# Ledger of designs, part 25: VHH binders against Uncharacterized isomerase mll1393

Target 1, 302 residues: Uncharacterized isomerase mll1393, of Mesorhizobium japonicum (q98kn6)
Amino acid sequence: MQTRNYLLYDVFTTERLAGNPLAVVLDCKGLDTIAMQAIAREFNLSETVFVLPPDNPKHKNRIRIFTPDYEMPFAGHPTVGSAIALAELAGESGAGIFVLEENIGPVRCAVSRHDGAAFAEFDLAKLPEPLQLEADPQAIGAALGLAPHEIGFENHRVAFWSAGVPYVTIPVANLEAAGRIRLDNQAWSELAPRKSEWAFASPYVYCRETVNHESAFHVRMIVPGTPSYEDPATGSAAAAFAGAIMHFDAPTDGISQLWIEQGLEMGRPSRIRLELTVQGGKLASARIGGHAVKVADGKLFI
Short names: E, the ipSAE of ESMFold2; O, the ipSAE of OpenDDE; V2, 0.75 times the mean of E and O plus 0.25 times the DockQ between their complexes.

## First folded at step 14 (VHH; framework vhh_8h63_2)

Design v1 (from u2 with S107K; at its last look DockQ between E and O 0.76; V2 from the best seeds 0.67)
Fold by ESMFold2, look of step 14:
Structure v1 (fold): chain B 302 residues (1-302), chain A 121 residues (1-121)
Amino acid sequence: as target 1 above (302 residues)
Amino acid sequence: ELQLVESGGGLVQAGGSLTVSCAASGFTFSRYAMGWSRQAPGKERELVAGISSGGSTYYADTVKGRFTISRDNAKNTLYLQMNSLKPEDTAMYYCARQDYGRYDYPKFDYWGQGTQVTVSG
């Protein structure tokens, strides 16, 4: 039996016991896919990362990302958390720009260190695009337990966006409305567009009013189901949301950095930084980033 | 209330064919991925086949090439055509539904009471 070290990080937070938790299993050469899946099931976190040597020696590492049920080609908080974890293991020479090899392809990460907090960000591989939404905004509001006047603010309207994984972006009037949402699974199942041939798209609820004055938006993301699951911090949804921001807010040319707060209602406060580069009135590039903090480490006897 | 009612099971000789059906009610059938699982005595339940709302299919390796899943959205009915049956296909066959489109892959969390398929050989 071999032993393997692991790290536990909370991602998209500067505070332990907040954010989106991540297990990072080190030195995984020789561990087969069945074993990795079993270990991810054992941790039972949103994702577990398995660190491997890179195929290209100029790259930092190869990582494989597993939910308890299956392997993913890429995921946002595992990438941010892994980048920070690996940079911290390497000490001072580990910060900077490097590449993590993921099933989707190479991912360029930038890691920086601030007093007591590490930050990582990566470029979106795909910019957000609008998708057709046929559902009535009033019906969407009802499926969240909200009245029609509580849906929308300013010029923001319900829309459907994807930067890889599509989300129904749902503006709500304020924090009070956001705090009252309750997803009606049956109602949602009758109106939701699909994110794939197998699954309905999830609602991504947002408002301009925020709890933290440094945040640009307050958001919630709920995966339908019995029970439904509210995600503490959803990088792929923030990537899709960049499309809504570009469409409705139409920011001027230049680089802007926006903090998006999430997870406050479900009890794991999180912050995702969205960087938008706008050229000629269009989104030229975008980045997703955030902090992560080490929570624990240990050994697996396997 | 969600209802999945299987029928069409029975005794068949090895090498033979059988179709099992599932009548669904209590939800908008066409919007859900559906599937079939089976459980032999003393064994754990296993996913046999799945079909998305749009008609894309999944099959377990043990049945691929022999079983065909299909759906008739107008009749709210799911089918499993089983050909080249083997004694090891003997099991209770369960119609299954996806949990509100929760999973982006063929996984099902609700099933009916099942219909027995017995293959003599």
Scores: ipSAE 0.630, ipTM 0.850, lowest interface PAE 1.3, mean pLDDT 92
Fold by OpenDDE, look of step 14:
Structure v1 (fold): chain B 302 residues (1-302), chain A 121 residues (1-121)
Amino acid sequence: as target 1 above (302 residues)
Amino acid sequence: ELQLVESGGGLVQAGGSLTVSCAASGFTFSRYAMGWSRQAPGKERELVAGISSGGSTYYADTVKGRFTISRDNAKNTLYLQMNSLKPEDTAMYYCARQDYGRYDYPKFDYWGQGTQVTVSG
């Protein structure tokens, strides 16, 4: 039996018991995929990260990301959370840049501290691209329990975007509309596009009205299923959403930062920072960032 | 109302063949991945085969090379051709519809009543 330390972080938040929870298992050399999968199932969080020595000594670490059911090549809050966790473990108090090796390849991470809160960000590996949406926008709204007049604001319309994982981006009139959303799984499945051979794309609902004045958008992401569940903070969706922002808001050239609030309705408030670099009216690059706070530590006896 | 109705089960000798079918209704069949699971007495239900809406297939290791899953969207029907049957294949076979979207792998959330397949040694 070997003892390994683990950490629990809440990601995309500065508050404990908010944000997206993450388990980080340290010193995972010697664990095989089967063991990692089993441990991830034991934690039963959306993702569990297993930290390994890097293949390249110039990189900080290799991380493997597991859901309770399968290994992921990449995920947003695991990357942000791991970056912060590893920086803290190293006693790094200042700004630093290092590389995490993931299944998709090396991911450059920047970690900084502001007013005592740790912040991490990474570059999007893939920029968002528009996809064809065949469904009727009104039907989309109905599947969420919204009336036709509640779908859309300004020039924003229902769309379909992917930065690797596709999402149906659904603008809604206001916070009240966003708060009333209830996904009809059956109705959704009858009209939604697919994200894979085995699953339909998820709705990413957003409105301009926000609870926090510093937030540019209020969002909800609901994963269809039996039962369906809501995600407190979805990096991959934010990445896709960058496409919608570019298309509908057409930000001016330069660097713009916007905060996305998420997870409020479900009781796990989160904030994702989306940074857009715009050149010639086009998205040149984008970054996703957020805070994370350690909520627990412990030992695995496996 | 969503319905899955299995048929075609029965008693067959080891080494024999059998085809089970599933008639689907109450949803747009062609939009969904479908699958077959089976449950033997005292054992957990296990996925046997799956087929996506696009025709991609998945098979459990225990049935690879012996079973073939197929679908006829025009008839709203799912099939499982079982060849080289073994006593270990004895189980209640269930037709299943995919989960709505939580998983990016074969996962099902609705099952029929099942059809019994018994393979004698």
Scores: ipSAE 0.636, ipTM 0.861, lowest interface PAE 0.8, mean pLDDT 95
ESMFold2 (binder alone), look of step 14: mean pLDDT 83; pTM 0.836

Design v2 (from u6 with D98E; at its last look DockQ between E and O 0.01; V2 from the best seeds 0.00; counts 0 for: pae O 15.6 > 2, placed apart)
Fold by ESMFold2, look of step 14:
Structure v2 (fold): chain B 302 residues (1-302), chain A 121 residues (1-121)
Amino acid sequence: as target 1 above (302 residues)
Amino acid sequence: ELQLVESGGGLVQAGGSLTVSCAASGFTFSRYAMGWSRQAPGKERELVAGISSGGSTYYADTVKGRFTISRDNAKNTLYLQMNSLKPEDTAMYYCAREDYGRYDYPKFDYWGQGTQVTVSG
């Protein structure tokens, strides 16, 4: 029976027992896809990462990312968490810029220190684009248990954005409104667009009022279902949300770095950094980043 | 109130064909992915076929090429055409609906009472 080491990290946080948890399984050469899927099912976290030797020797590693039920081509917190985990295993010489090979292609990661903790970021492969939303904003508010006056703030309106995975971005008046949302699955099913052939797009609720003074936005992301599931920190949604920020806030040319707080209501406080590079009034590039902290390690007897 | 009512089961000879159907009510049928699962005596339920709201289909390897899932959104009805039936296809067949689009793959968590299909050979 072979043994393989694994690491558990909490991603998008500097504190243990917060953020979005990630399992990182080391030294996975020789594991086939069926075994990786079974191990991911065993962990039963949002995602599990499997670390492999790179195909290109100039790259750091190849990684494969699995939910408990299928393999993903790329995902935000697994990339951030893996980059930090691998840099920390390499010691002080492991920080810097390197490439992780993912099914979507090579992903350039930068690992550094921010506020005395390990921080990783990567460029978005796909910039956000607007999608058509036919749903009435008042009906969307009702599906969240909110009154019409609680939907929107300033010039921000309900919209549909994608940087790969589409989200319904839903501005709400303040923290009090955000804290009261309760997703009505039946109502949502009557109005939601699809994010894929099999899944409805999820609501991504946001407001300008924040709990942490350094945050630009407070957000919540709820996956429909029985019961619904609230994600502690959603990198793909932050990527889509960059489109709403560009459209409604129209930041001036240059580089803006915004912290987005998430997961506070469900008890796993998280912070995602969104970096926007604006040129000629347009989004030229964007980065998703955050901290991660090691929580545990161990061995799998497989 | 969600209801899934299967019909069309029965006894058929090996190599024969049968269509089962499912009348759905209590939700907007056209907006949901639907599927068929089956359970043979002493076995766990298994997903047989699925169809998305947009018409994309999924089939288990054991039935590919023999079974066809389809839907009629105007009649709120789901179908499974089963051809080249084998004794191992004997099972209770359940109409199923997705859990409000939660999963990004074919998965159906709401079931009807089922219709029995028995293949003799």
Scores: ipSAE 0.729, ipTM 0.895, lowest interface PAE 0.8, mean pLDDT 93
Fold by OpenDDE, look of step 14:
Structure v2 (fold): chain B 302 residues (1-302), chain A 121 residues (1-121)
Amino acid sequence: as target 1 above (302 residues)
Amino acid sequence: ELQLVESGGGLVQAGGSLTVSCAASGFTFSRYAMGWSRQAPGKERELVAGISSGGSTYYADTVKGRFTISRDNAKNTLYLQMNSLKPEDTAMYYCAREDYGRYDYPKFDYWGQGTQVTVSG
């Protein structure tokens, strides 16, 4: 019987039992896709990462990311969490940059440690682009259980953005409105654009009012379905949301760092750092980052 | 270039009212929490009032019920309405930008040059 070590991390948080949980299985050489999928289902977390030797010796590792149901080419919190986990395993206490090989290709990761908290960030492979949204904003609001006057703030309007994964970005008036959101899946399926043949784009709700003043935005991301579920922290959505920020807020040239709080309503508070590099009024590059903390380790006898 | 320019200060009698303003430029004003601080001669600078990007407000105990902080994001302007002014409110009033969106909150990262408010007894 082969034994493999695994780690459990909570990602996009410094607090255990918060953030987005992640399983990291080490030394996965010899596991086939079927085995990995089965193990991911066993953990039953949003994502499980399987660590492999890199194809390029200059890179740190290859990682494969699985949901309980399928393999993903890329995901934010698995990347952040894995980067931190691997850095910690290597005994790296300082700032470092290395490459993780993922199905989408090599991902450059920067890991740092401040005051005992590990932080990792990666460059967006794709910058956000606007997509056509044909849905009525009022109907979208209704599908979330909101009144028309609760949709939007300032010049922010319902929009559709993708940095690889499309999200309906939905500005709402305040925390109270955000907290009242209940997704009507039937209504949503009738008006929301599809992100695939089998799935609708998810609502990414945001407001300027925040629980934590250090956060620029308060957000919620709900995955439609039966049942629907809420994500504590969604890197891909933050990436898409960068487009909305650029469009509506038009930040000045330079580097801006924004913390996005998420997962508060669902009881797993998280924070994602979105870094925007703006040149000539355009988004030149962006980074997603966050903290992660190990919450468990163990052995798989598989 | 980031700028905060305060205005509206002056001499007012005790019991009077005054509104000071702060014009912001060089950054996306609506994305930042803003605040007012004041410093009297020989005293430490103290927070007077703050307003989040979402419009939530907080006040020092010394000014609660008398002062109102507000913002107009379309005009990139911060306001402080001061009513029932007292001699002890005499100070240089500074507009401040919160280091908004960073992990190490709370912190103000930029201040204007200030506007002098003098309340005579």
Scores: ipSAE 0.000, ipTM 0.198, lowest interface PAE 15.6, mean pLDDT 92
ESMFold2 (binder alone), look of step 14: mean pLDDT 82; pTM 0.827

Design v3 (from u6 with K107R; at its last look DockQ between E and O 0.76; V2 from the best seeds 0.67)
Fold by OpenDDE, look of step 14:
Structure v3 (fold): chain B 302 residues (1-302), chain A 121 residues (1-121)
Amino acid sequence: as target 1 above (302 residues)
Amino acid sequence: ELQLVESGGGLVQAGGSLTVSCAASGFTFSRYAMGWSRQAPGKERELVAGISSGGSTYYADTVKGRFTISRDNAKNTLYLQMNSLKPEDTAMYYCARDDYGRYDYPRFDYWGQGTQVTVSG
């Protein structure tokens, strides 16, 4: 029997018991995939990270990310949370840049502290691309329980974007409309595009009206299924959403930072920072960032 | 109303073959991943095979090479061809629709009433 330390973080928040929860298991050398999968199932969080020594000594660590059901090549809040956790473990109080090795490849992370709160960001490996949406936008709205006039604001229209994981981006009129959303899984399944052979793309609902004045967008991401569930903070969706922002808002050249509030309706308020570098009217690069706070630590006896 | 109606079950000798079918109604069949699960007495229900809307297939290790799942979208019908049957294949076989739609593999949560397959040794 081995004893391993684990950490629990709430990611994309500065408040404990908010954000997206993450388990980080330390010193995982010697664990095989089967064991990691079993441990992830035990924690029963959206993701559990297993920290390993890096393959390249120039990198900080290798991390493997597991859902309760399968291993992921990459995920946003696990990357942000792990980066912060590892920096804190190392006693790093200043700004630092290091590489986390993930199944997708090396991920460059920047960790910093502002007013005592730890912040991490990483570069998008893939920029968002538009996809063809076959479904009727009104039907999309109806599947969420919205009337036709509640779909869209300004020039924003229902679209389909992917930065590796595709999302149906659905602009809605205001916070009231966003708050009323309830996914009809049957209706959604009848019209939604797929993200894989076995899965439908998720709706990413957004509006310009926000609860927090510092936030540029208020968003909800619903994972379809029976039952459906809501994600408090979705980095991959924010990445895809960068495409929609570029297309509809057409930000000027330079660097712009946007905060996205998420998870408010479900009681896990989160904030994701999306940084866009625009050159010649095109998205040159983007970063996803956020805060994370340790909520617990413990030991695994496995 | 969503309906899945299985048929084709029966008694077969070990080494024999059997095809079960599932008639689907009440939804757009062609849009859904479909599959088969089975449950033997005293055991948990287990995934046997799945087929995506695009025709990709998934098989449990225990049936790979012996079972073939297929679909006819025009007939709203799902099939499972079972060859080289073993006594261990004895179970109630359930037609299923993938209502999860969130994983990169089949996962079912709705089934028909099932059709009994019994393989004698």
Scores: ipSAE 0.635, ipTM 0.856, lowest interface PAE 0.8, mean pLDDT 95
Fold by ESMFold2, look of step 14:
Structure v3 (fold): chain B 302 residues (1-302), chain A 121 residues (1-121)
Amino acid sequence: as target 1 above (302 residues)
Amino acid sequence: ELQLVESGGGLVQAGGSLTVSCAASGFTFSRYAMGWSRQAPGKERELVAGISSGGSTYYADTVKGRFTISRDNAKNTLYLQMNSLKPEDTAMYYCARDDYGRYDYPRFDYWGQGTQVTVSG
């Protein structure tokens, strides 16, 4: 029998009991995959991270990321949360740049600290690309319980984007429309493009109107199913959304930093920072980042 | 209304072959991943095979190389060809459909009534 320490963090938030929760299990050398999967099921959070020694000694750590049901090659809030957790454990005041080894490959992270809250960001390995969407935008709106006039704003239109995981990006008129969406699984199943051979892409609903004056967009992301699941904060979707922003808003050359608010309707307010580096009218690079705060720690007797 | 109706089960000698089929209705068949699960007396239900909407397949280790899953989208029909049958393959076989494309791996949460396959030895 061994004991292993774990940490609980809320990611994409400066406030405890908001954001996207993450369990971080420390000192995991010697745990096999079956044990890691069982521990992730026990926590029953969106993801649980297992911290391992790095394969390359120049890197900070290797991490493995599990949902309750399977292992992920990479995920956004686990990367941000792990980077912050590991930096804080190192006893450091403030910033560091380091690499986390993930199944998808090495991920370069930057951690900074100001006024007690740590912030981490990582570079997108893959920039967003447009995908063909065959579905009728009016039918997409109806699948969310919205009328045709509630779909779109300015020049923004329904589109399909991916920076690894594809999402149907769905502009809606305002906060009132965003607040009323209700996913009709049957209707969505008839029209949704696929994110993989096994799964439909999820809707990513956004509007220009925001609750927080510092936010550029208000968003919601809902996974189909019975019941459907609304994610508090979705880094991979923000990465895909960068494509829609570049296409429809066409920001000027330079660095733009945008805060995206999510999770307000489901009760876990979250904020994701999207950094866009634009050169020659094109997206040259992008970063996803946010704050995270420690909520709890404890021991597993395993 | 979603309906999954299995057929083709029966008694077969060890080493023999059998095809079970599933007639699907009440949904757009081609849009969903489909699969077969089985349950032997006193055992838990287990996933046997899956096929994505695009035709990619999954097989449990216990049946790989012996069973073949296929689909006919024009007929809304799912098939499982079972070859080299063993007594341990004896079970109720259930046609299954995914949960509105929720999971990015073979997983099926909607079931038919099942068809009995009995392998004698």
Scores: ipSAE 0.753, ipTM 0.900, lowest interface PAE 0.7, mean pLDDT 92
ESMFold2 (binder alone), look of step 14: mean pLDDT 81; pTM 0.824
ESMFold2, look of step 22: ipSAE 0.660; ipTM 0.866
ESMFold2 (binder alone), look of step 22: mean pLDDT 82; pTM 0.830
OpenDDE, look of step 22: ipSAE 0.620; ipTM 0.845

Design v4 (from u6 with D98N; at its last look DockQ between E and O 0.01; V2 from the best seeds 0.00; counts 0 for: pae O 15.6 > 2, placed apart)
Fold by OpenDDE, look of step 14:
Structure v4 (fold): chain B 302 residues (1-302), chain A 121 residues (1-121)
Amino acid sequence: as target 1 above (302 residues)
Amino acid sequence: ELQLVESGGGLVQAGGSLTVSCAASGFTFSRYAMGWSRQAPGKERELVAGISSGGSTYYADTVKGRFTISRDNAKNTLYLQMNSLKPEDTAMYYCARNDYGRYDYPKFDYWGQGTQVTVSG
């Protein structure tokens, strides 16, 4: 039996018991995929990260990301949370840049502290691209329990975007509408495009009205299925959503930072920072960032 | 052993076109952002174009609309199609791997030997 340390972080928040929870298992050399998968199932969080030595000594660490059911090549809050966790373990109090090796490839991470809160951001490896959506917007609204007039605001319309993971981006009229959303899984399965053989694309609902005045958008992301569940903070969706923002808002050239509030309805408030670099009216690059706070530490006897 | 081998360089007249290629080996090509940089005599090496593992692209302002970077992950090959070439495009062109997960930054850990592109006026 070997003892390994683990950390629990709440990611995309500065407050414990909010945000997206993450388990970070340290010193995972010697664990195989089967063991990692089993441990991830034990934690039963959306993702568990297993920290390994890097293949490239110039990089900080390799991380493997597991859901309770399968390994992921990449995920947003695991990246942000791991970056912060590793920086804190190293006693790094200042701004730093390092690379985390993930299955998707090397991911550049920048970690900093502001007002005592740790912040991390990473560069998107893939920019959002539009996908064809065949579904009727009204039907989409109905699947969420919304009336037709509640779908859309300004020039924003239902769309389909992917920055690696596809999302149906669904603008809604206001916070009240967003708050009433109930996903009809049956209707959704008949309506939504597939993201894989076994899964449908998730709805990413957003509105301009926000609870926090500093947030640019209020969002909800619901993973279809039986059962379905809501995610408190979805980095991959924010990445896809950058496409929608570019298309409908057409931000001017330069760098813009947008805060996205998520997880409020479900009781785990989160904030994701989406940074867009726009050149010539096109998205040149983007970053996802957020805070994370350690909630617990412990030992695994495995 | 990691290798990046450029090819396709040569002499071309102004207004002409040229495609340079880079054969990659010794690493999982599809996982890495790649880029083309160039260095003219007496000038600093500059990023010309970058492409992410997912195919997103970046171009320097000086080549936008004229150059196209692409990749074939199945062939482990990086390409740079250069159209409407100008004398100021004359340089040694280098293929490089970006190990920082970005395609728009000149952060590379490996470089090829380069291929010379000369544009006559």
Scores: ipSAE 0.000, ipTM 0.230, lowest interface PAE 15.6, mean pLDDT 93
Fold by ESMFold2, look of step 14:
Structure v4 (fold): chain B 302 residues (1-302), chain A 121 residues (1-121)
Amino acid sequence: as target 1 above (302 residues)
Amino acid sequence: ELQLVESGGGLVQAGGSLTVSCAASGFTFSRYAMGWSRQAPGKERELVAGISSGGSTYYADTVKGRFTISRDNAKNTLYLQMNSLKPEDTAMYYCARNDYGRYDYPKFDYWGQGTQVTVSG
């Protein structure tokens, strides 16, 4: 094909020019993997999604998700953004519950309206599990430029959690402490646990104090590197964070819905909704959700 | 200060073998994934091989089965054993380190000055 339409959405936001940006390339049948990777590199966003016909005709679509460098089996904001984008393209009949086929497997998405904007959510495939943290919590805080008394609040302590991708969850005293963090790459490289044999886990900083009155927590997620990268909104980290919430806050049985604010310091305010279903004092299921808003559309000449 | 110093390059006949090595300093070698890239005259630099901190390996299709990457964490040294060399393997070979553990796949951002490998027929 000579042209393909694309959409640009900002995910985990009701406002344009905030949230986590996503490119959604439409009608990708016949486009090979090398071309998809090159297009993702061209967009140079966290991820680009390529929409394909579903293998199962009962499903909405198949999607493939690429970073500029490689293909992912699944990612949170691409799933939310794609679900909303495809529902909006379908018009009035597009909202509801449908399945997106991803390399990890089928993902059931629910799309609705919330606060006058499109909202999508999906169940976590894996619930968070604790991981052993060998690093000294004070040294972890120091790698972020914080003193020992600025690490922790209430009974919350530095921990290591994963619902697929592991994160070091780092409670800090308040918004002022969160706003001052500066990742020391050298220090972090010496003490961080690994998310794999190839990579270190990223810090996920959180506090109880929030800017938005409806938020339960204020968070920041920083990927080490030169330069380091602060993610506007990190669904996989919110999934891991559910473990810390269950462990330290121990919510009572029932369904709790929590808004997590992220990206404020880096200039792309974002909101992720975390839903926890607790039974018998344990997490029975969890959902990640958020809004997304269309920013642009266009054509690729390829 | 991060330093990667390659050695062991030279002239070798086609079908021959050569080992290049890299002495690393200025960081905790054992905690980082390491790799080899090469650049032939007039060509773009390409990733040849990678090795994770835990010993998992990656090889480009053009060298798979002929090259072996290894590391000695006690000596802070990275190796590339090159067998069945072809004229197409002629290039400057660079020792490489990743960007502070950022990537969960073989990608490297820091290179040494390189060591020349020349394969003649």
Scores: ipSAE 0.732, ipTM 0.892, lowest interface PAE 0.9, mean pLDDT 93
ESMFold2 (binder alone), look of step 14: mean pLDDT 83; pTM 0.841

